# VH-VL binders against Flagellar basal-body rod protein FlgF (flgF): the designs that were tried, part 30

Target 1, 245 residues: Flagellar basal-body rod protein FlgF (flgF), of Caulobacter vibrioides (q06171)
Amino acid sequence: MDNALYVGLSRQMTLRRELDIVANNIANANTTGFKVEDLMVRTEQAKPAKTLDGSSPVKFVMDTGVARNFTQGPMTKTGGDYDLAINGMGFFKVQANGGERYTRDGRFTTNPEGILVTQAGAPVLDDGGGQITIDPRLGPVTVGKDGIVSQGAIRVGRIGLVRPDDLSTFAKDGDNLYRNTTNTAPQPVTDAQIHQGMLEASNVQPVIEITKLIEIQRAYESVAKMMDNTAELSRSAVERLGKIN
Key: E = the ipSAE of ESMFold2; O = the ipSAE of OpenDDE; V2 = 0.75 times the mean of E and O plus 0.25 times the DockQ between their complexes.

## First folded at step 10 (VH-VL; framework fv_latikafusp)

Design K96 (from K90 with light chain T90L; at its last look DockQ between E and O 0.70; V2 from the best seeds 0.00; counts 0 for: pae E 6.1 > 2)
Fold by OpenDDE, look of step 10:
Order: C-alpha cells, then sequence, then structure tokens
Structure K96 (fold): chain C 245 residues (1-245), chain A 122 residues (1-122), chain B 108 residues (1-108)
C-alpha cells in the first residue's frame, strides 16, 4: 500500500512538470526561433502500482531534466532587412546577461548608434565576437547566405553563426537565449545558411502539444484515482480488522 | 561565364534506367543548391528534385520518390540524376538549375541549362 | 497537395499594363518567384522574393504579393515580353515547392 502511494506520488510530480513544459510549448508556439521541449524521465526498476482495472500500471519515475528538440522550424517571409533565419544547425551569437549567448531568434534591428541588436537590445555578434555597426549612409543592408553583411560594395561584417559539439550543453537562459555550460567554445558553422528577410518560426506543433496535454491530464487523473482507491482500501481494511476484534 | 550543361538524355524503354548529368562552370559549385526541373513539351514546369550545397539534404517530388536519386560531385562540378523504373510520364526535357542560395527551397533558380531530352517509349 | 493557380492566358496591347496573378494558400508566408520562358528557351528568373528584380531584367517588370495572391506586373508591355510566365513558391511548411501552371502572355 505504501509503495503504491509512493509510486503514485512520483508519477504525479513528473506529470505536473510535463504539464508545465507542454503549457510552455503551447505558449511559445508563435515565438520566433523557439524550440519545443520535453521532459526526460527515467523509470525505476520497481513493482508498479496498478489501477483498479489493472489496465494502466504506474511505475516509479524520476525526472532527469528537460530536452530540447532543435529540429528546423519553418521559415516564413517577413521582408524585413534585419530579419534573419537560420536554415540548418546553428545559432546566432549575441552579447547578453554578461556574456556570449546564443539564439535562433533572428528578429534583429539597429539601435540609435547603428549597432545590430536583438529586440531586447542585445548586440548581435560577428564571427569574431565583435559588434556589427550599420551606417545608414552606406545604403541598404544585404546579408548573404554565408552571413556576410554588406552595404553596397562594402563588407561591414559577418554574422556569427556557431554550434556546440553537443547540443545538450546549451542551457536555456531566458528570453529565448541559450548559454554554453561548458568551457569549450561553440564552433563556426559551415553547413547552415542565413536567409535575410525571413524568420524561423517555432518548431512547436500545437496539435501535438494539445494531444500531449490531454494525455497528461488523463494520466494524472488515473494516478489520482489509483491513489484514492488505495487509500480507501487501506481504510476499509483497518475498519474490518477493528470489527473482527 | 556561368553555365550549366545537361547531358545524358536519350530514348529508353519503360522500366529502364538513365543517368543525367549537369556540368557546372563559371561559379563555385559547392556554394549553391541545385535542382532538376522537367518540362513536357508544350506543358508547364515541374520540379523534380533538389539537393543542397552540402549534398546532405535531398528532396524529391512525389512523382519520382523511390525511383530517382539526385547527387553531386564537387570534384567534377557536376550534378546527377539517376532515374530508375522510368515511366512514359517521365518523358520530358530535363533542366538543371542553380539556386541562388545553397538550398533549392528558399532561393531562386537564377541559372538554367538548356535541358536534355528524356524519352520513355516502348 | 499545395498548388499555385495562374490564369492560362493573358492578353495585352503594346504599351499597356499586363498583370499575371498567382494564387496560393502559402503565399502569405512564402515568397513567390516568377520565371519567363520564351519558345525554345530555358526559363529566366524575372522576379524573386515577391518583388525583387534581378539584374538585367527591365524595370517594366515588377512583382507584388498580398494575401494569397502574387502578381507579376509588366508596365508598358512590349512585343518581346510575349512568353509563358510561371510562378514558384513553397508550401506553408517550407518542405514542398511547386510551379504554377503557367500563363501565356500575348502582346497584340
Amino acid sequence: as target 1 above (245 residues)
Amino acid sequence: EVQLVESGGSVVRPGGSLRLSCAASGFTFDDYGMSWVRQVPGKGLEWVSGINWKGGDTRYADAVKGRFTISRDSAKNSLYLQMNSLRAEDTALYYCARDSYGDWRYGAFDIWGQGTLVTVSS
Amino acid sequence: SYELTQPPSVSVSPGQTARITCSGDALPDQYAYWYQQKPGQAPVLVISEDSKRPSGIPERFSGSSSGTMATLTISGAQVEDEADYYCYSLDSSGTYVVFGGGTKLTVL
């Protein structure tokens, strides 16, 4: 009985976290560059708890973290001169939160000083880690597939496009940013391209997330019912024993 | 001069195989995505297959999936289309085209060859 | 399957404005491209990314996109503009591409 309750509780905790993650995915389904997340869980080798009908065994589960799916999001046209989308594996380099950060959100603009920045005002870094300054007097900006930024015949910089050796080393750092958790710098990307005038949409699939949400809710209810039944059985057993004596 | 030259078109029987080639010159071949586009004489354009600049992403029209294979050879600056299990409906002039980007999807076909004629007939 | 719809033919008098339309559900989210093809020749890109004119294309050629419709406009059509015109676009997911059925432009 105690094991069943313990197992049920563990499952409820993980389901709650899954719910939060799915909710966040749905909330960011229209966020540029957002990547869908999933909860990683590990099932322990223990006797599972059973529902009354025995159809849905519940096992002890442990939360092992959050995984991000970095699959390519759809790219949509915007016509914006500073809107950039990455086709392939890679990240934009930005200066934020006291250091180098990475993003797939290519909604960029220029600040009053002419510096290329994110919507939040973080400088977009070039391949060398420097800022990119645009001079409006030099004419319209062109960004090539290789990230070279030009105004007319003048090269003004190259967009920093990098990726880590292991994507799992990138941790979320708020504001649609990622932080490198290792001491190894991400490497320049040579097999991805930048598209000016486009943005990458999130790779969240709302229908799938809604389905997950429903499943999570059903699972939660099932576990809750199992726990209630277990508690009731225990109570009844005690009462019966008391009556016999 | 930037140029694409197709070759390999011929008359084949249904069920036969044919390999088309496209020789690229005048530009850095490896920087561009490439595509095959076919046209039945007197009819419209039909995209057949595309390959990105790295060769790692290949795509096919539903009509040719499982039968055609697109590939490229950097050393030879050449694009290929292996066509197997050919059908009468595959009869067309086949163009190779360069994408202005490295991906056939998001760029424009800014350079075209003159085409090579494939005829599938019994 | 994703489809782009064009009128089969458009006629215009020399010096008049020709408009060729292309309708597709993904056009709000995807760029349209336009190709000109003259008899016996390979297609030529005349408009990219809805409205960009490549180098060498006459200024009388212009493109626009609104909603589910892209339009190729030839202002002051010339006899040499007589050709087939094809629109090109991706689907909404960006995984499939398609050409329109083509429009025969006659300048008479």
Scores: ipSAE 0.171, ipTM 0.677, lowest interface PAE 2.8, mean pLDDT 90
Fold by ESMFold2, look of step 10:
Structure K96 (fold): chain C 245 residues (1-245), chain A 122 residues (1-122), chain B 108 residues (1-108)
Amino acid sequence: as target 1 above (245 residues)
Amino acid sequence: EVQLVESGGSVVRPGGSLRLSCAASGFTFDDYGMSWVRQVPGKGLEWVSGINWKGGDTRYADAVKGRFTISRDSAKNSLYLQMNSLRAEDTALYYCARDSYGDWRYGAFDIWGQGTLVTVSS
Amino acid sequence: SYELTQPPSVSVSPGQTARITCSGDALPDQYAYWYQQKPGQAPVLVISEDSKRPSGIPERFSGSSSGTMATLTISGAQVEDEADYYCYSLDSSGTYVVFGGGTKLTVL
């Protein structure tokens, strides 16, 4: 009895976390460079446990983490000189939160000192880990497909792209940034291209996420109904025994 | 001298197959996206298929999806279009085009071949 | 499905300004490209990414895009500019690629 209710409550908690993930995906459907998330769930067999009528194995479902889909999102034009998109596998490096962080969000601007920064003010790093400084007196900035930043004939620097050996080592760090969870530095990338005047849209597909939302709601209602029926059976049994007094 | 040379255009019957080739020279083939674009004589241009510079992303117009296959061969500096289940509406001059962005997605076809004629006739 | 709409023809006198339009619902999110094609020849890219002029294209060619309309402008049109002009762009998903129907420019 308690085993069935425990399984029901455990399932509702998993469904609530799945709901949170889907809600976050929907909220970020229009967030530049956002990568859609899904709940990683694995099923483990448990030792047999008794049910009301006999012994049946209980499957134990564990929430083991969040899977993130790094598939490239569509690229859309903006015309902005500081809007960059990456075609291929790679991440911009930025200096944030006391260290190097990584992003697919290429919405950049300059600060009053001329330093190329993210929307949150984090410096964008060149291929050597230094800042990139734009002189407003030298005219418009050009960023080539190899990441070389120029103003007219003057080379200003080169935006360096990096990629980890294993994308699962990148964890969300807020502000559309990722942090490296390992001691192994991400490697420079030479097989990706930068497109100035474009941004990478979120790879969230709203129809898919809404479908997941509907499925979560239906699963939650089904578990809630099972738990209500179990509670009603227990209440009825107690009430009938009490009437015998 | 940057050039693209198409070949393989022929007269085929409906339902037949044909393989088009495009030989690239004068540039580093592996740095560029490639596309096939066709034109019915006296009519407008129609994009047929594209492939990115690494070959891992291919796209097709709806009219040819499932029937045509685009591929590239780095060793031969060549682009291919395998055309199966040909229809009368596939009759056109087929151009090979280079995309300056390494990807067909942006349509900056800066170098074109002279085209190879495919005629689907019974 | 997704279409780019161009007028079938535009006529101007030599030295006048020609404007060729291209309408498409995805143009706010996708760049437009313009190709010139003379009879018996392959197309030539004359405007890239809405407004960029490739090397070797005369300065009289310019482009713009606003809302759902892209415009190719030829200031001071010459008789040699007489050709078919095509716009090219993507749908909003970046999945479908289209050329416009083409515009025949006549320069008297």
Scores: ipSAE 0.120, ipTM 0.634, lowest interface PAE 6.1, mean pLDDT 84
ESMFold2 (binder alone), look of step 10: mean pLDDT 90; pTM 0.913

Design K97 (from K90 with heavy chain D31E; at its last look DockQ between E and O 0.58; V2 from the best seeds 0.00; counts 0 for: pae E 2.4 > 2)
Fold by OpenDDE, fold request of step 13:
Structure K97 (fold): chain C 245 residues (1-245), chain A 122 residues (1-122), chain B 108 residues (1-108)
Amino acid sequence: as target 1 above (245 residues)
Amino acid sequence: EVQLVESGGSVVRPGGSLRLSCAASGFTFDEYGMSWVRQVPGKGLEWVSGINWKGGDTRYADAVKGRFTISRDSAKNSLYLQMNSLRAEDTALYYCARDSYGDWRYGAFDIWGQGTLVTVSS
Amino acid sequence: SYELTQPPSVSVSPGQTARITCSGDALPDQYAYWYQQKPGQAPVLVISEDSKRPSGIPERFSGSSSGTMATLTISGAQVEDEADYYCYSTDSSGTYVVFGGGTKLTVL
């Protein structure tokens, strides 16, 4: 196969992944706490395949991973007692998938046992890593900006708000969940606040993502056309040589 | 007692500069967002500028953007408003206000000063 | 730009219910805050987060929000309630904050 075809194929693969990421951003534009993602790409030089024109180094476009933009999303009121939004850089601590996980999705509720949980049923953890139990008999829940959970004059717990030293160490682990990929535990956050009765909307900008989508699609089509043209030229060349010999 | 006290208001000429100060007392200053709100006598309230509790986020009304600078000093429990290139339209009573949260966008102004009068006139 | 629209004035007799409205496109997504200002005084917070009454505010003050409209209600208005009232809110993007134009409440 011609070097141009290999390069084209490599680019198409990357563009396809970009499309998937952008599509996912658009699909989650209204998902609570969702953070916009981008594909990180790099160009690598590889040894060329044998071609009639000699060996020239070929460059392949390779993906290096997904970058997440953790900028603050808009905060939206809900009036829900268990709806929480983080203003600042931090994550809620939850127990999910067999371990500690992190989320910006503050859609919480209580299970039949009175435990504060995510919509999926994962316990929300306090600053000490324990569960938070709400007793309906004690009255409505108040969550202070410092994360302290109270029922009347009784302190029930404190919402665990943590942040890793490096945000890039957080990997996605399901729906709006992140897992720590390092052995260093995220640290308590002191420069973010919690707003009860609000939720953080996604930080996706739909117009920007749609624009990206269109650009990626155009690029994909362009590469496809280039590959087709290259293939045709090669075929024609072979046919011409056959007629001479 | 929780209190905000504005100072620095005076009479200045158009194009002049003025620095307003707001001294906070009776609460942990660094836990609250702060704003400047101005009011022309006999007119309504106008938000001028806000700064979050950590000082890392500042915003301005379009009318003052590029001319005014909001800042805070935790050590002095003080809020400031540097006003440059003053215009006649900037004449107003300037209030400093504390937001109930660290962000003026998502809390209530629960504490107000008594205001300091800024007059811009030829 | 984001704007909140209030009626310029509302009049009620003592003992009647006063309703002051605040209209804004972002109010479905953002809380409204209400401030009372009497002549020569600084504003005072009377309602927070659409309907929360701060301590020290009389029970006759209440707030509600529906759609693009927030309402401050004063049940059994008293002469001392005569003042200017301002609503405050943030736009949906969290970029702009604004006060309403204010409503002068007269208690006749």
Scores: ipSAE 0.888, ipTM 0.958, lowest interface PAE 0.5, mean pLDDT 93
Fold by ESMFold2, look of step 14:
Structure K97 (fold): chain C 245 residues (1-245), chain A 122 residues (1-122), chain B 108 residues (1-108)
Amino acid sequence: as target 1 above (245 residues)
Amino acid sequence: EVQLVESGGSVVRPGGSLRLSCAASGFTFDEYGMSWVRQVPGKGLEWVSGINWKGGDTRYADAVKGRFTISRDSAKNSLYLQMNSLRAEDTALYYCARDSYGDWRYGAFDIWGQGTLVTVSS
Amino acid sequence: SYELTQPPSVSVSPGQTARITCSGDALPDQYAYWYQQKPGQAPVLVISEDSKRPSGIPERFSGSSSGTMATLTISGAQVEDEADYYCYSTDSSGTYVVFGGGTKLTVL
């Protein structure tokens, strides 16, 4: 068996993983709070740059061979009373998958018991780790920028935002959730604000991801052509030897 | 009594510099985004510049980009606009405005000052 | 870059309904805000987040947004409502913020 064919196959497998990651980013370009991913060997850490407008470096967090960019996505209006967006560094706490989980996805609703829950039915936790219960008889819900949940003059609770000391300790846990991979509890956040009636969009930039997709597809085709040329040369050499004999 | 008081407006020649100040009182300054909004007498409102509640994000209208610098000082509860290379077109009443949120893009200007007049004239 | 378009003037009789429009391509994704400005005074917020009325604003003021158009409605306009009215919003990317050109409301 030819070492060139093994090298070509190995490169195609790496390109296939890159393609899968880029395809997942594109598929999630409209997913609330989604954070764009890249293959770890192709980290997109930009050099620090400051402009007169105060631009800062892109923040990447590594997770099982995938780098995830936790930069805040744009915020857009929805008008929904249970749609929340975080402006700043922080995560909502939810009770899911047998434990405490974290998300930037602020698409919430109430269940039949009046408990504030995610789209998947996971309770949203207050700053003390308890559930937040909405009484429909008390009128519309107001969520202040400090996370205080009210119905009229009645304070229902406070949505707690948390952040780990190191974002790399948060790992993907499905359903747009993250789990804490350490025994160190994430810290309460006081330097972020919540906006009711808005949602955080994905931070995927579709033009950039499509450009990566095209680049990867062209690299894949180039390796495939190289492997075909190698097989053709091998076949031609065997045919030349057979015609001599 | 929530209040914003602008100062520093004066008459200045083209190419000159001027620094506007806005003193805030009656509210927690560090919870709000702030902006400068100007108005040529007899004409409409024009957003000039904004700064978020932490001071880390600033933006400028294209007409002033590179010439004006917005800043805030939490210890003095004050917003500033440093205006350089002034032009006749910069002649306006300059308002200081508080955003109801921590970022001028996502809230309303719910508190305004009375403005300070800047005149750029030969 | 991004612009918000308002009619230059609207005229109504006292007691009639005034409607002031604001057109912008990003309004489906961004809230509109409305400011009233009387001569010699600073602007006053009259409608927040498309339709919310701040405390102290008379109930005759209301707002709506549909598609690329936001509308300020003054039901039963009074002489003291005579003023300039400005809409304010951002573009879809959050890069640019603008006021509309303003609408002079005349109540006579």
Scores: ipSAE 0.631, ipTM 0.824, lowest interface PAE 1.7, mean pLDDT 87
ESMFold2, look of step 10: ipSAE 0.593; ipTM 0.808
ESMFold2 (binder alone), look of step 10: mean pLDDT 90; pTM 0.907
OpenDDE, look of step 10: ipSAE 0.864; ipTM 0.940
ESMFold2, fold request of step 13: ipSAE 0.620, 0.592, 0.611; ipTM 0.816, 0.800, 0.815
ESMFold2 (binder alone), fold request of step 13: mean pLDDT 92, 92, 91; pTM 0.934, 0.932, 0.918
OpenDDE, fold request of step 13: ipSAE 0.886, 0.883; ipTM 0.957, 0.956
ESMFold2 (binder alone), look of step 14: mean pLDDT 90; pTM 0.910
OpenDDE, look of step 14: ipSAE 0.860; ipTM 0.937
ESMFold2, look of step 15: ipSAE 0.569; ipTM 0.795
ESMFold2 (binder alone), look of step 15: mean pLDDT 90; pTM 0.910
OpenDDE, look of step 15: ipSAE 0.870; ipTM 0.945

Design K98 (from K90 with heavy chain N52D; at its last look DockQ between E and O 0.56; V2 from the best seeds 0.00; counts 0 for: pae E 6.0 > 2)
Fold by ESMFold2, look of step 10:
Structure K98 (fold): chain C 245 residues (1-245), chain A 122 residues (1-122), chain B 108 residues (1-108)
Amino acid sequence: as target 1 above (245 residues)
Amino acid sequence: EVQLVESGGSVVRPGGSLRLSCAASGFTFDDYGMSWVRQVPGKGLEWVSGIDWKGGDTRYADAVKGRFTISRDSAKNSLYLQMNSLRAEDTALYYCARDSYGDWRYGAFDIWGQGTLVTVSS
Amino acid sequence: SYELTQPPSVSVSPGQTARITCSGDALPDQYAYWYQQKPGQAPVLVISEDSKRPSGIPERFSGSSSGTMATLTISGAQVEDEADYYCYSTDSSGTYVVFGGGTKLTVL
């Protein structure tokens, strides 16, 4: 009886963890560049993205057992000069939290010094790790598909894209950023394209996540009912043994 | 100088197969996505299939899924369309088109070939 | 499946402004492209990304997009502008792409 109840409690703990993950996905359905998360008993690594064109699903085990799906989200037009989207595998480099951080969120702007920054004010890094400074006197900014930033005929810099050898080495760092958890630097990427005037939407599908929520709730109810039935059978067995005495 | 030349269009019975080819010249083939677009004589344009610049991402219109296969050969600067189980409604002029983006999805077709005619009739 | 709707025909006199519309539910989030096709010729891209004019396209061609409607405008239409015009775009997910049905422009 004790083994059956332990299995039930262990299952409920796993279901609660799944619920937290699903709730976080739903909360981020409209978060630029967000990648949907899942809990798996067995995690599978897809082929490394650096050997394939475009984005492919890759699931990794993280500290909490969360796997993240890096499938390309839809790209939508905005018309903004500083809105960038990546088509393919790669991450923007930014300077945040005392080091390099990585993001798929291409919502950029300039600060008062003319430095290209994220919405949170973190400088966007060029391919050499330096800041990109926009001079408003030089006219509108153009960002080419190769990441070259220009104002008219003047090349200002190049936004470089990077990716790790193994996506499991990127951990969430807040503010829609990832940090590298290893000493192995991410590799430069030249086989992805940058699209100015577009943003990558979240790859969360809210209807799918709500369906998972319902399934988790029903599984939780089923485990609770099983535990109640097991306790009732134990009570009945004790009653019969008490009468025989 | 920049040129796309289609070939392989022919008359074929229903259920038959054809392979279309598109030879590219005058530009760096591997920097561009490519598509096939068809047009029934006297009718509008219909996108058929697309392939990204490295060949890893392919897409097909619903009408041709499972019957047509797009491919590209970087060494020969060539795009191909293998057409199987051809139907009368596949009769059209087939264009090869270069996508100014590197991806089939964003079809800014800036260079087109002259087309190759496929006729499927009994 | 996603569909782009164009009027079947538009007629103008030389020197007048022609406006060709294209409606689709995903156009607020997806760029529209415009192609000109003259009889016996391959299509030619005349407007890219809603409003960008490719090199070699006359300045009388312009484009706009507002809400679910994209518009190709030919200011001061000329007789050589007589052609079929197609819009092209994608659905809201960016995975299903389509041409509009086409609009025959006649310049009387």
Scores: ipSAE 0.114, ipTM 0.641, lowest interface PAE 6.0, mean pLDDT 84
Fold by OpenDDE, look of step 10:
Structure K98 (fold): chain C 245 residues (1-245), chain A 122 residues (1-122), chain B 108 residues (1-108)
Amino acid sequence: as target 1 above (245 residues)
Amino acid sequence: EVQLVESGGSVVRPGGSLRLSCAASGFTFDDYGMSWVRQVPGKGLEWVSGIDWKGGDTRYADAVKGRFTISRDSAKNSLYLQMNSLRAEDTALYYCARDSYGDWRYGAFDIWGQGTLVTVSS
Amino acid sequence: SYELTQPPSVSVSPGQTARITCSGDALPDQYAYWYQQKPGQAPVLVISEDSKRPSGIPERFSGSSSGTMATLTISGAQVEDEADYYCYSTDSSGTYVVFGGGTKLTVL
């Protein structure tokens, strides 16, 4: 297989993956707590495959993984008593998928038992790893900026807010959940605040993502054209050789 | 008693510099974002600058960007506003205000000082 | 730039209801805050988060928000309520904060 075709195919595969990531970003632009993702690529200084037609050398690009941007999303008001937004670097602790998971999605509610849960029904954990139970008889819930949950004068718990030492150790685990890939537990956060009655919007910038999408598509088309041209040249060469003999 | 007390206001010439101070008492200073708000006599309130509770995020109104610097000293429970290249339009009563949260963008200014007067005049 | 628009003045008779409006494009997404300022005094927070009344503020003060408009309502206005009122809010991106132009409330 012609080296140019191989390089082209590799590039197309990478571009396709980029496209999927960008598409996912766009799809989640309105998802609470969603964090924008980017494909990490490594360009190998491989000798530019001499494109016979002098077209821009297609560089061999290796996919090295997905990077997640944990920059702060804008916070928007909801007025919901159980809606919480984190201002700063931190994550809510939840019990999901058989273990402790983490999320920036503060759309919480109470289940029939009075337990604070995510929309999916996963218990929201307090700073000690326990569930938070709300008693409707005690009155409305107040969540302080420090995460303390109160009903009237009664403290019912403290929202577990944690952060890993290295954010790259958090892997995506389903819908707006992250899992810790290390054996080191995330630590309590002391430099972030919780806002009751607000939610953090995604940090996706739709205009930027759309621009990326267009660029990726153009790149894909360019590579496709290159590959077609290469194939045509090869075919023509063979035909010419056949006519000489 | 929760209190903010501004100081440092004076008469300065255009192009001059002035440093305002705000002394906080009666609360945990480091738990709150702080802002400077100014008011021309007989006019409305204008947000000038804000600093978060950790001092890591500072922002300025366009009118003062590049000329003013907001800072805080936890040890002294004090907020500062360094004002350089002062202009006549900077003449105003300057209030320091505490945000109910650590970020002035998402809370209320629940505590205000009495203000300190800055006059920029030739 | 993000702006909040208030009427420059509102007049009300004692015992009547005063309504002060604040319009802004980001108000559907951000809370409005209201401040009262009497002559020669510092501003005082009278409404937080669209409709929350701080401790010490009379019950006749209330706030609401709908769409791009926030409203401060003073039911049964008193002579002592004569003051300037300012709305305050953040833009949708959370980058800028702004005060409204202020409304002078006269109780006649």
Scores: ipSAE 0.867, ipTM 0.944, lowest interface PAE 0.5, mean pLDDT 93
ESMFold2 (binder alone), look of step 10: mean pLDDT 91; pTM 0.928

